# Designs tried in a protein design chat: miniprotein binders against q9vhn3. Part 7

Target 1, 154 residues: q9vhn3
Amino acid sequence: MDPDDDLVLENEAEEIERLQLPEELKKPIDPEEEDERVARIEFNCSGCEMHEMVHYFGRKPPFALGVIYPEDNYVMRDPFQPPPPRWQSKPEYYIAMGTKCSICSKTVCKDPGCSFYYTASFCLPCGKEELKNWPPEAQARIRKQMSVSQGRQT

## First folded at step 23 (miniprotein)

Design Z3
Fold by OpenDDE base, last read:
Structure Z3 (fold): chain B 154 residues (1-154), chain A 102 residues (1-102)
Amino acid sequence: as target 1 above (154 residues)
Amino acid sequence: DPSETVIVIIVGDDPEELEEALKEIVEEAERLGAEVIIRKVDGRIIVLVRNLDEEDAERIAELAEELAEELGVEVVVKIVEGLSEQEAFRLAWELLEELEEE
């Protein structure tokens, strides 16, 4: 076993150790970015037992690129989606939970059993009263929607 | 939800034409009392017109097609029933991707 073989093996082992790619320094998640991921707005539907923490209330959720609502919406980020890579304009997954009744300002979810939309969002009690003032065609449409929602609660 | 949703995708090179098309769709949807959700991304506009009956959905679809001819914008229209907002946007993105590959 020539003494020269041992020197070559030691140099190769040191070179392999040097070629160990530095542990990818997990860039510290900007504490401000972490803070934006925490849902801080309480959403409680007045029509059902739905209770959730959401990330945004307004017409233009910043995490839903380019989305514009006609009314202020309670919007939640999808907790199961990894943040899209900065380079992908892929639509972030979000869930619009609900809104406020245009008459009584109570919070309602988007479930047909809790609210409906005609020119604005209404809770069922307020909407039923306003319905009488709407065109007959609109009344028929909304009544149809309400009938379907009541059938699921059974 | 048994209500119809009209997905309208508006694409074009002139931002003014896109905004005019959007304006006309929104105005008609408002007359119908429909919920309009807009998404503007990279010079493209996706419009969801929701809570329509079949007749009103067809009316919005026809309007969108007419606007394409009048303004010279490209419009893709799809009427869907019973989709959530999230599902409708997902479908809109798929349609937009298909349009861009053609």
Scores: ipSAE 0.789, ipTM 0.928, lowest interface PAE 0.4, mean pLDDT 86
Fold by OpenDDE base, look of step 23:
Structure Z3 (fold): chain B 154 residues (1-154), chain A 102 residues (1-102)
Amino acid sequence: as target 1 above (154 residues)
Amino acid sequence: DPSETVIVIIVGDDPEELEEALKEIVEEAERLGAEVIIRKVDGRIIVLVRNLDEEDAERIAELAEELAEELGVEVVVKIVEGLSEQEAFRLAWELLEELEEE
């Protein structure tokens, strides 16, 4: 067991320790960024029992890179997605929960049993009333959508 | 959801041509009363036109193809049924990645 083999191993271990890239100090997530990850907006659907805390209400959710809605939406960050690295412009996964009815301003989810969209979002009661004012082709489309949604609740 | 969604991906080197294509798609979608969700990322535009019937979905798809020829933009169109917004955007990203690898 030649004594020279022990000296080579000690130098490699010291060189490996020196090549340990300084622990990139995980820059403390700016307290403001951590605060943005907490859902603080209450979402309550008027059509069903859905109740959630969401992160954003508006047309351009900042965490949904480049997304633009025609109307203000309640938007939640995907709770299972790891935060993308700051340098990666990967779009975060998100869930659009719902909107406000354009007539009565009640909050509704995007489920066909709670709302529909034609030029704007409507709760089912308001939409049924407005339907009479729409072109016949639009009425037929919306009635078809409503019939399918009612069939699933059964 | 029995409604169809048209996924339109618009890619091109001229931002003005991209915005013109987007404008025409949005105007037609609005005429149809459809929900339009737009995603602009790094010079690419993904458009979801939602709550369409089959006939209206085909009309949007045809328009997108015509715009590609007229404006010289690259367009990928896919009609899908029963997808959520999230699922549709996921599919759009997959299609965009495939387009960039070719």
Scores: ipSAE 0.803, ipTM 0.931, lowest interface PAE 0.4, mean pLDDT 86
Fold by OpenDDE base, fold request of step 26:
Formats: structure tokens, C-alpha cells, sequence
Structure Z3 (fold): chain B 154 residues (1-154), chain A 102 residues (1-102)
């Protein structure tokens, strides 16, 4: 086992570290603006394994220009989109992750396997019970949506 | 999402007529139990009416067209299936850009 093989591996690791583009001195983003861009709200879906850190919980996310939800939503900034310049009226890209069940207040994502919406958001267990109180037409619609979502999981 | 979404874009010079059109759409959507997401940008209104079946989606679309005639607002309506909120808003922006270029 020739000792020269170990020297080549150390040089490749140093060369990879050098090929890391110099951290472009991020212009000092105002420390206050950097702090607002850090996702600090934990989102954990009670229906699946989805776990994310998000930026906002409410009806009017400040980074989603002009967006108004009917109920409080967990909303994150899209990490792959650069923030628009302040002078541009173009809204930032965002992702609505989910909400709380209107009955039990458990957090759920917007996946049909975890929640559905009729007048409000419901987790599947609460929604199945509440469904019995709804008009027959609404019941049929929601049952159809639930059956299709379960069919994709097989 | 196996549900249908109606994208409604409302444009006009009179903000009161825009708000009236929005109100009527929201009221009908709420009656149907649909999720309504509103986006107000630069005097324009984009409305996503989500979690509809085909019949209810057509009803919202027809209402939006009727409101355009009655209130004198410009309305663009598109029914889409299986789109996320983000995809629907992206499509709405594309439609709005096309409308402004005409």
C-alpha cells in the first residue's frame, strides 16, 4: 500500500475547498431584514411526516403581496426564488404548507390524504364526522375527493 | 388535488365595482363551501376559488362572466384541475400579462 495514495486524497479535498467560490461578501443585508427571512415557525403535519420551518402563520403573509386567506395558513418563502427588488411590485414566491383543523386545531398539510376544505379546513377524522351534517351534494363531493386521494397512495 | 380551481381575474377603473364583483364571487363561493384565496395587486384582483367539483366550477365561471357584463368590469376566467395554489397564481399572472398586452 504505497504511501503516495494518501497525499492525492488530501489535495483533492483542499482543491474542492478552494473551488468553493469565495463567499461573495453578501452585502450586509440589514440585520433586521436577514432576521425576517429566517423561518422560525415550526410546521408539523398531524396526518403525515411533513415537517418544515416556515416564515408566517396568519391570513395575510407580508411577503406574499396582496394575498388574503379565509383562515390562518402556514406560509414559507420559496427558498429557490431570489427576493424581488423593493422597487418591483412583483410578489415574492411562497408556499402555503397547511393550516389548523377547524374542529380539533391540529396542524394539517393541504394534501388530500391529510385534510380537506368545506366551509373550513378539516383533518380527515374530524371531517368524516362533520360530513354527516352537510348537504347530500357536499357529502358526495367530499367523499369523491377522499376516494381519489386514497387511490393514489396505493 | 383532484378538485377543480376557478381562476378569476378582475380588472377595472372603478375600485367600487371591483370590490362589488369580488364580494359577489366570494359570497357564492362561500355558499358552495369553497376555499377562496384573494390577491389584490395594483388595483387588480385575482381570486382562486378552490375545492370545487365540475358543476360548481362552471357555476362560479358563469357568475364571473355575468358580473363582468353587469358591473362593466373586465373578467378573465379559467377552470383548471389538479393545480396547486402556487401553480394557479402563476397561471393567473401569465393570463394577466397577456390581458395587459392586448
Amino acid sequence: as target 1 above (154 residues)
Amino acid sequence: DPSETVIVIIVGDDPEELEEALKEIVEEAERLGAEVIIRKVDGRIIVLVRNLDEEDAERIAELAEELAEELGVEVVVKIVEGLSEQEAFRLAWELLEELEEE
Scores: ipSAE 0.789, ipTM 0.928, lowest interface PAE 0.4, mean pLDDT 85
Fold by ESMFold2, last read:
Structure Z3 (fold): chain B 154 residues (1-154), chain A 102 residues (1-102)
Amino acid sequence: as target 1 above (154 residues)
Amino acid sequence: DPSETVIVIIVGDDPEELEEALKEIVEEAERLGAEVIIRKVDGRIIVLVRNLDEEDAERIAELAEELAEELGVEVVVKIVEGLSEQEAFRLAWELLEELEEE
């Protein structure tokens, strides 16, 4: 009638892993921190030819302190861009590049020619089909937004 | 019309009232289909309510002012057009600095 040491050890290991917060506690420049600034997540917009490497996919990017998105976003740091012009109040070195369509899960950038947001993000093909199910006033607003995007054809 | 963003800054001494104000704003923004981006730092809450037309933006601004009176929180609201998420947050920080005088 021995106690189950495996169950106890699993709980202890899980507790230790959940309590580890290394990114928030390291303020000095650290070689490991420099390696973590490398963008390793591929972002390819299905609505255009945008291709970028980004740092994060999720709702709470750790380098955008305190930010909470309503859906998972592809987010990148911008450590190599020029400083903002002096007329901007504070530089914010991140960019939300895009999301996944809530219907088909294809990756789309935030350009209005590729996606739009109403209740969730949609690529244009899925959004046009879903539009028919929305209240009439919402349909009118979204159709107007789409006509402006189409009117700027190149 | 171009889409608008409502910037809402919520500050106060009571965390429960701050969260209640946030909850009410988020619920109405979601009812309108808007994208809601929240930033919480150092006991302050900034909310960006994006992709609204003018009428809906004014409705969110009015709600925020009503909640300030009802819940005893301080609210700063600004409606902007054509700003990116990052530009809107930068403006929000400027507004917060003006609220919190030296």
Scores: ipSAE 0.777, ipTM 0.909, lowest interface PAE 0.6, mean pLDDT 79
Fold by ESMFold2, look of step 24:
Structure Z3 (fold): chain B 154 residues (1-154), chain A 102 residues (1-102)
Amino acid sequence: as target 1 above (154 residues)
Amino acid sequence: DPSETVIVIIVGDDPEELEEALKEIVEEAERLGAEVIIRKVDGRIIVLVRNLDEEDAERIAELAEELAEELGVEVVVKIVEGLSEQEAFRLAWELLEELEEE
C-alpha cells in the first residue's frame, strides 16, 4: 500500500469544543407590564417646541427599576441604553425627557435653554422671576447657568 | 463651568442605618438646591446629587464619608461632571460591582 495522506477529507479538524464565548450575555427586551409598550403620553416642551410621545409621567417609572425622582418626570423607554449591571435580573432602559415647571405647570425639557433645577424645576421665564427670592450667591450661579444673563426677556 | 454630579453608593447590613444615611444626604442636598435622584435595588442605595457647583459637591462628598464613619455603613462617593443621568447610574453600578468584589 502506498502511504498517501487523505487530505481531501478534513472533517476531523473541528477543535471547537472550547470556543471562548463573549463574557457578556445578550439581554432581552423588557416585557410589557400592564403599561403598554406604545408611548401614549404627549410631551411638548414649551421652551423649544420639542414634541415626543413618552411612556410614563410620575416619580417612579416601573421600567426604570428602583428609580425615584424628586418631581414627576416624563419618561420614555430607550432601547439603546446598555444592559444593567449584573445584580439586576432584567434590563432596563429609559430617558427622562422633562418635567413640569413648578410655578406655571408648563412642560419643559431638560435642556438648559428651556429649564433648570434649583430646589425644583423651573421654565426659564418663571425661574427668572423666582430667582429674585434666592440667596445672592445662588442668584449669580443660576444666572450664569442660563444663557440669557438678563433679568427679563424681550 | 459644567455642573457637578455627586454619585453616592450606600451599602450595609442594617436597613435603619442605610435609611438614616440616605435621609441625611438628601436633606443636605435639598438645602443646597440640588436635584436628588435615588435608586434602590436589592437592598442597595444609589443617590445622584445633581446641579451642584464644585464646592457644594465636595460638601456632599464629605458628608457622605462622615456618615459612613458615624453610622457604620459603607459609602462610595464619586464626583463627576458632564455625565447624563443614565451615564452616572451606569458608572455607579460599575463602582458597586467593584466594591462587592472585595
Scores: ipSAE 0.771, ipTM 0.911, lowest interface PAE 0.5, mean pLDDT 77
Fold by ESMFold2, last read:
Structure Z3 (fold): chain B 154 residues (1-154), chain A 102 residues (1-102)
Amino acid sequence: as target 1 above (154 residues)
Amino acid sequence: DPSETVIVIIVGDDPEELEEALKEIVEEAERLGAEVIIRKVDGRIIVLVRNLDEEDAERIAELAEELAEELGVEVVVKIVEGLSEQEAFRLAWELLEELEEE
């Protein structure tokens, strides 16, 4: 297996079909489903001070009905809004906190001072090395994003 | 250049055409290096194409409009800046409701 095997499959639609697993069918769907409402997964960003307990790690969080991410995400229920009744398909009651760097697997939050996304998620150290191999226009865009992030820090 | 999100809503009577439109949009978005988040709800498809610059966002929007004509699906496209994933989905839901009222 090559180092780029950490990337999603060749196209999103094909990956979606391959991820049609019985796992989503095995989970309870009643209103009293307490397992997914308890935050048991520790999320510690390697790039900043963020530390939280989250509810899910994966591509298809059950409480974000119908949502499919391109990568495994650390996802929590929004602590500031009540969950909708389960018969309503409203997307706003969750927060995707972060991912794992596609190179080193360190956990990173979505803050642009900690990670960025180009084809996959990267922590800043790994992303800076990978950026050198990308098309020039992509390099320019990502460097500009990083400059804005650093400006917000200063 | 702040990063932009393209919200693409795909509606139609033929599930094959919906999936084909989705595939084409996802393929182009992935070619551009964008983060693609999909939501399938009640037979409708919402796609968030995130982390684009202005030029690439316009490219995705143009593709979505072309696919609507080619495949006979209905598409609603909106380019936004500075919205969270949740805010973008909330806006997409409002656009879907507005489309249904017509």
Scores: ipSAE 0.772, ipTM 0.910, lowest interface PAE 0.6, mean pLDDT 79
Fold by OpenDDE base, fold request of step 26:
Order: structure tokens, then C-alpha cells, then sequence
Structure Z3 (fold): chain B 154 residues (1-154), chain A 102 residues (1-102)
């Protein structure tokens, strides 16, 4: 049993260990970064059964790069989008869930069956009353939008 | 949703001209009672003017084209129907990528 066979096996094992790419030390996702990905804001539409946890409420969601809303929106990160590679400045996908009625402050989703926008967001009950105070041209436009939305709910 | 959305992409070398174009579009959109969502990315401006009828959408589109001529900015305008905000921004990015490849 020639002693030379044992030396060759030790070198192959060391070479295999060197070729193991260092386990990219999963940089501990900064607990703060993990925390930003957890939706903590409750969204409940007053017009329908939509209930979701969202990530942001405001005009400038930090994860929606450069987005500015005219009013405060409930905004969710898209849970199905893989985080963009750090080198890609691609904007994260997000979903604007809804807002608050400008009159009664009830939360409403963006569905035409729950809200509409004219100068501000309105729930359907408040908007129908406010519509009477608007210019005739605006009334006609919004009534057309409402008629189509009501037709989809039947 | 029968509501029209106007996608306006504003590109140019002078940030002041871009902001002036944005201002004019926002002012007209507000006068029309439209929802204006702005996205500023890397010196480019994407504007979504939403909840318009066809006539008002055409008006915003025409204004954007006029502003391009007056201010010397590059503008891409697209009128779309029935798109969500997310879908509209996706389309805007595609249009912007096409513009940058030319």
C-alpha cells in the first residue's frame, strides 16, 4: 500500500474547499430594511369588502421612486415583485390602493364603484351630493364615469 | 373604466424648461379637475393626467405638444383608456426606453 496515494486525496479536498465560492455572507438584511417591507398600515375600504395591509399613507411613497400624488394615498409594495438587483435603478412596483373621501374622510379604494376623482377624491355618496354644485360639463363627465362603474357591479 | 389617462413624458437638457412644462400641464389638469400623478426620475418627468373624458384628454395632449415646441423640450404623449396607474406607468417606462434608444 504505497504511501503516495494519501497525499493526492488531501490536495483535492483543499482545492474543492477553495473553489467553494465563499457563501456570500447573507449580509444580515438590516433589520430596519426588513421592517420597511412589512405592511403595517391597515386599509379598509368603506365602499366594499377590500381589506389590506399597506406600506405607506401619504403623497410621496419612498419605495415608488419620484412619485408624487395630489392627495394622500394608501400605497402597497407589490409583494410579487422580486426586489430589483441593487445595481438596477428600476422603480419598485407598487399599488395605489385608495385614499380618503375629501368630505367625510372615509377610506375608499380606487375602484369606480367606491370612489371617483374630480378636483379631489370622493366616496360615491358624498360625490353624488357634491356633484350638484359642479359645473354642468363636469357633472356630465362624472355621471358618465359613474354609470359605467355601476354597470360593472350588476 | 371609461376614464382617459394622458401619459406625458417630458425630457430635456434644461431642468428649468422641464419644470415649466410640468407646471403648465399641472395647472391645466387642475383646472379640468383631473388627478395628476407626477414621477420624477433621473431628470425625466412622467406625468399621468387621469380621470379625463376624451375631449379633456385631447386638450392635455395638445397642450403638451405645444409646450414641446415653445420650450424646446422633448415630449411623448399617449392617451390611454381603462389603464390602472400601475399599467400607465409601466407603459410610460416602455415609451421612455424607446425614446432613449432613438
Amino acid sequence: as target 1 above (154 residues)
Amino acid sequence: DPSETVIVIIVGDDPEELEEALKEIVEEAERLGAEVIIRKVDGRIIVLVRNLDEEDAERIAELAEELAEELGVEVVVKIVEGLSEQEAFRLAWELLEELEEE
Scores: ipSAE 0.788, ipTM 0.928, lowest interface PAE 0.4, mean pLDDT 86

## First folded at step 24 (miniprotein)

Design Z9
Fold by OpenDDE base, fold request of step 26:
Structure Z9 (fold): chain B 154 residues (1-154), chain A 102 residues (1-102)
Amino acid sequence: as target 1 above (154 residues)
Amino acid sequence: DPSETVIVIIVGDDPEELEEALKEIVEEAERLGAEVIIRKIDGRIIVLVRNLDERDAERIAELAEELAEELGVEVVVKIVEGLSEQEAFRLAWELLMELEEE
């Protein structure tokens, strides 16, 4: 068993290590930019078991170019979409999770089983009380939305 | 979601006319108690009017068409049912791209 066979195996292992593409030193993502990508705002729906970490709470999410909400929204960045290049106005994918009830300020998701919108966002308990004060046409619309949401849960 | 969404795309060269069109749509939507989500991109305006019934959706669509004639802006209107906000904006973007290729 010639001693030359062991030298060839050590050279192949070193050559494989050299052919490992230099770990492109991921340019240190500006710690500030990395920090903006981490979801730090807790979202807990009071109407269901939905619990998520989100990136923004407000009317104008900075990562959703040009978006303006009528009320403060909990907004999550889509983790699977690369940020569009700064020069391309491609809409970033984002998810609006929910809002606060305009009456009781409880956090609610946008699911019809948890909230509805008429002039403002309401949780179902507050909305049912306010509904009595609304025009008949609006009442009918909201009742229809509530009935459909309850039918999907069966 | 049994509610209808009206997608309104407003395009034009005069930003003042675009803002006037937006204002009128927002005012009518607010009167109807609808949720209005606005997206301004590169001088274009996409408006989502959500939580409408069929009749109110048609009213918003008609208003948008009237505003196009009065203000000389280009308007694309689409009524959709059961779409999420994201899906509606995606569709709006597709429609906007089609409009610009024509």
Scores: ipSAE 0.764, ipTM 0.922, lowest interface PAE 0.4, mean pLDDT 85
Fold by ESMFold2, look of step 24:
Structure Z9 (fold): chain B 154 residues (1-154), chain A 102 residues (1-102)
Amino acid sequence: as target 1 above (154 residues)
Amino acid sequence: DPSETVIVIIVGDDPEELEEALKEIVEEAERLGAEVIIRKIDGRIIVLVRNLDERDAERIAELAEELAEELGVEVVVKIVEGLSEQEAFRLAWELLMELEEE
């Protein structure tokens, strides 16, 4: 595939997203529509180049019916699947994109090359330092996880 | 080194027994450092206990089965690997629907 085609698609999507976001913030689509249907929250991973607009930041996203996270998560409605009708009680499709590092508060996605969870979420730099204080069994497990994720980063 | 997720579905008639079972599972999962994601819908509880190795996942599964016997709640437990949070909840929902069809 031609790299120029990828760069053009990526740049145009990012530019359109940024331009549309300010307009949508200033001109609400529908006064009867819930704020959770509009993606107004920026999510920029500090560990990679992922950035998205998401719908919610917190522990109990209303559109993920009944879900309770152990820490605040950036959560978006699945952009590639329609939301279920409100009269259905089944869970809605959603994506939990990432969290804030429990030490430095930087935003990180859930990719193992950017963050991991042990008692809380950590970005890799903070997690590597905090790892030294954990039980040896936990240290071994987390080091193994990091070695696998490093093999996928090229 | 794949991480395991334990799916625990808790069903019962007594809300206090459901909450006690949930509390015990969450406390043990937190002791192990696991990420615990809870879903409560219409008096039914689904728990995802994530980022466990195989031994710890089996410990959580055994605890859930012991709690079912001790507290009189119905528990369905399934250990999975390689599933996203959403895939795990989707599987949990299918298991719950199959249980309730009986």
Scores: ipSAE 0.778, ipTM 0.914, lowest interface PAE 0.5, mean pLDDT 79
Fold by OpenDDE base, fold request of step 26:
Structure Z9 (fold): chain B 154 residues (1-154), chain A 102 residues (1-102)
Amino acid sequence: as target 1 above (154 residues)
Amino acid sequence: DPSETVIVIIVGDDPEELEEALKEIVEEAERLGAEVIIRKIDGRIIVLVRNLDERDAERIAELAEELAEELGVEVVVKIVEGLSEQEAFRLAWELLMELEEE
């Protein structure tokens, strides 16, 4: 049993371990950064059955670079978009889900069958009542939008 | 959505001129009762004026063009129908990239 065979096997194992690229220290994704990717805000449209978990409610979603809304919006990060490489300032994809009705504060999605916007967001019931107080030109515009949205639901 | 969206891209070297242009567009849009969504990126401003009819969309577009002449800012205006906010911003980004390559 020649002693020379044992020395060759130890060197190959060490060389294979050195050629294993250091496991890129998966920088622990700051548990806070991972936490920001979890949608924690419940969105329930009062006008339809849409129910989603969203990431933000407000006027300036932090993940939508430079976006400013006129009203508080429920905003979701696009779950299918890979995070942009740190070096690419590509705007993250996001979805504005909806808002609150300016009259009754019920949550509504952006679908024309659930809400419309004129100076503010309205659910359809509140908006139909408020419409009577608007200028005739505005009334005509909104009625046209409502008619088209109702036609798509058929 | 049968509503028109006006995409306004404002580019220029003077941030004050850009903010003035933005202000005027926002004021007119608010007067029209339109939803204004603003996106500021690297000194550029993208404005989505949404929930407009065709006439009001044209009015915003004309105003944006006038502001470009008056303030010396570069403005790209596009009226689009039936686009989501996301689609409109995507289109705006594409237009902005085209403008920067020129």
Scores: ipSAE 0.768, ipTM 0.923, lowest interface PAE 0.4, mean pLDDT 85
Fold by ESMFold2, look of step 25:
Structure Z9 (fold): chain B 154 residues (1-154), chain A 102 residues (1-102)
Amino acid sequence: as target 1 above (154 residues)
Amino acid sequence: DPSETVIVIIVGDDPEELEEALKEIVEEAERLGAEVIIRKIDGRIIVLVRNLDERDAERIAELAEELAEELGVEVVVKIVEGLSEQEAFRLAWELLMELEEE
């Protein structure tokens, strides 16, 4: 019942819409999802001046579907991008801000000047002391990373 | 010496084979001291192995490819530098979607 075939360029947008049927748009928005978009957890980095409100602390943030962290992370919704469309199964945009140091439990952001990861997350003071107990190859790598981080500070 | 991230995408029909491949990759990454972030979506597994030097990143990539042959799973491996966790997951998702269209 097409007077023109679907290959006519003047009707390209209409043809594309007829071939695509989003499934996720059929579900109503869950009110609890709206509440989870409010940042209620205070994040204060002990290694720098960063202070932010974040949305989640733990290993499996609900707005980062399917993500499993090795440690509890402070996770926030990306403040500069809109959430993904509800009709796609794409991961929601988010930022993992930081963790707690595995030795002293102080909160640190993921900036290399504040923390690093080797087997666990460490603030720089604790990590520098624990570094002495690690294999020589790891010690050399981590010391080099710390040197590069210092060379870029302002 | 910027740190590397290895993106490993694992797909297949048998959940036990997927979990075995994941377990082997995680064990080696943990031996190297790397941060391992896992994402499971619709029976597919994405692994980010972060804070590696180039040598260790190549070892993880080679292990993933060997496991694909040994366990009969499909893998895509990509080594990236300078991407955030979120950027790495976005790239991984694009690669996963391209793999399944082929």
Scores: ipSAE 0.778, ipTM 0.910, lowest interface PAE 0.5, mean pLDDT 80
Fold by ESMFold2, fold request of step 26:
Structure Z9 (fold): chain B 154 residues (1-154), chain A 102 residues (1-102)
Amino acid sequence: as target 1 above (154 residues)
Amino acid sequence: DPSETVIVIIVGDDPEELEEALKEIVEEAERLGAEVIIRKIDGRIIVLVRNLDERDAERIAELAEELAEELGVEVVVKIVEGLSEQEAFRLAWELLMELEEE
């Protein structure tokens, strides 16, 4: 008769090993998910010297479940964000780093010294020219936002 | 004024009413020049309306409440400052859980 201690120990060891396996090792990793875990998209801001490798460019990053941006965004996973909400089964850490100017298509980060958003993203040169076409109230509000951002350059 | 984010949570039984409420909020937010980030999950809609001043944030909040009455959807609205996009979505989820635990 087999020893009960050996059978019990073997079963407990197998259960512990199965319980300790990482979740992603227990299910197939879609190739798209693996590509998005690797930062292979180059992001170079035309308005400053920021250069980053990011994980996604588009409106619907799959690692930010259900999120829809108004424009294509360069999105990076960020391990220093707060913990994800309880309704998510996997960690969700991300930052939208920047976008393309809606006029000239140059890549810009979200720093107010490089771009701003008013119904679309604009690099500063294009945005200053496009601002002339906006309602006067909007022009005043955006100029105030820009002047505050310039005061933060110290 | 510092920029504000309006968090709008929309829940209801009729997807057509949810999408109509979302559309109206997005249209007004775009008229105000705001960046609108939408999250749709498990039949609920969360909207972040970002880059607003206080007056415009109040306008979006008022519109959301008007739509709740007009369309028969439930809304939760909160105006915040200084939160990242991710932090705003986390707070939105906490507000949604509080609404459903009532």
Scores: ipSAE 0.716, ipTM 0.893, lowest interface PAE 0.5, mean pLDDT 78
Fold by OpenDDE base, fold request of step 26:
Structure Z9 (fold): chain B 154 residues (1-154), chain A 102 residues (1-102)
Amino acid sequence: as target 1 above (154 residues)
Amino acid sequence: DPSETVIVIIVGDDPEELEEALKEIVEEAERLGAEVIIRKIDGRIIVLVRNLDERDAERIAELAEELAEELGVEVVVKIVEGLSEQEAFRLAWELLMELEEE
């Protein structure tokens, strides 16, 4: 039993192991990717009964490709649409739920009955007070927006 | 949303010109106290200028058109009323696709 036969078998086994295409280790779905799909941020509007779990709070939601907000937004992924492949420049479906009031930091939805925007987001109580400090034209614009929003709630 | 939204789509080959156009639009929008939402996609820029009245919306639209001439960028502008952010971006995307098919 020539010792050379054992060397050939070991080399063949090593070569077979080398030729075994690395099992595409199913890259563990990056725990970060799985985590990004679960809405973990609580959104509670201070102006209404809207309560939702959202995926992101900030200016640049990662699941809304290229979107940049002027202020931090509560953003929800659209639960009904899978994100487009990264190679496809398709608008990702998301919902901007709301923001924080720039004065009191209370969370408000983007509904005109709960907030308005002028230079920043305001809850209605804070905005009504701050409005007095704004240029007359801005005041008129915001008052018009507020009046229309109140008319739709009836 | 009872406010006007100006959709501005900026397309061009020179990134610096695109950024300059964006800058000018943002500055004017900020001066007007409008909410500016930007979306950069593959060298294209979609700008939503929201919470405007009709007059201010027209002003932003005019500015965008002027910037197109001055900077040599291609601009598509549309004023819309009562659209959500998502609806506005959807419309912007449709307009962008139409522009690229021409």
Scores: ipSAE 0.761, ipTM 0.921, lowest interface PAE 0.4, mean pLDDT 85
Fold by OpenDDE base, look of step 25:
Structure Z9 (fold): chain B 154 residues (1-154), chain A 102 residues (1-102)
Amino acid sequence: as target 1 above (154 residues)
Amino acid sequence: DPSETVIVIIVGDDPEELEEALKEIVEEAERLGAEVIIRKIDGRIIVLVRNLDERDAERIAELAEELAEELGVEVVVKIVEGLSEQEAFRLAWELLMELEEE
């Protein structure tokens, strides 16, 4: 088997990939698809100064293939990630920004200085009050998370 | 972040077995009060169990391994510390790709 056969196969695979780029990918992004790429949902964290426009609020962001959250999340598309090739189920990159506090419904980011999760998401003020009702082991875990977040602010 | 995340990847040919394995993991995670994020991709399931301490992370990992034996599903488990959701899913994807190459 002549060594020249291996070089031809690599070039053919690249050429096939180049040729199989359907001219249809040059279809102008449907104005409706362009509209889906615009972040229209305002996200404001009640615990910090974080303010962002995001693309989705819910449990199943359509651009995060197959992702299911236990609670409604504010989710942003990664604007820098090229869409995965249709033939490769590459996960699209996204950013989950935050949620609503399960008690007071205020929006909070996922930063440990703004929120924590135990059975549900809590802002720090509500969570501190609820913490007293939880098992000791859960309390210890959450206190540890809170202590580390305070240490990063110093 | 001192919180641990357990990455569980479930692969198998029978969708009912996959869903049963997922159900058991979710139920245990919920009992622990952990945040569970699920990603279903083409018959594969990635589960992130987040906000765990070391002991609870080990419990979830052990459960996942037991479920693999009982249900005949393939499971990959990894415990990681201090990763974001995005970083954890990235790592899970890498692990899944490695599993499929074998």
Scores: ipSAE 0.787, ipTM 0.928, lowest interface PAE 0.4, mean pLDDT 85

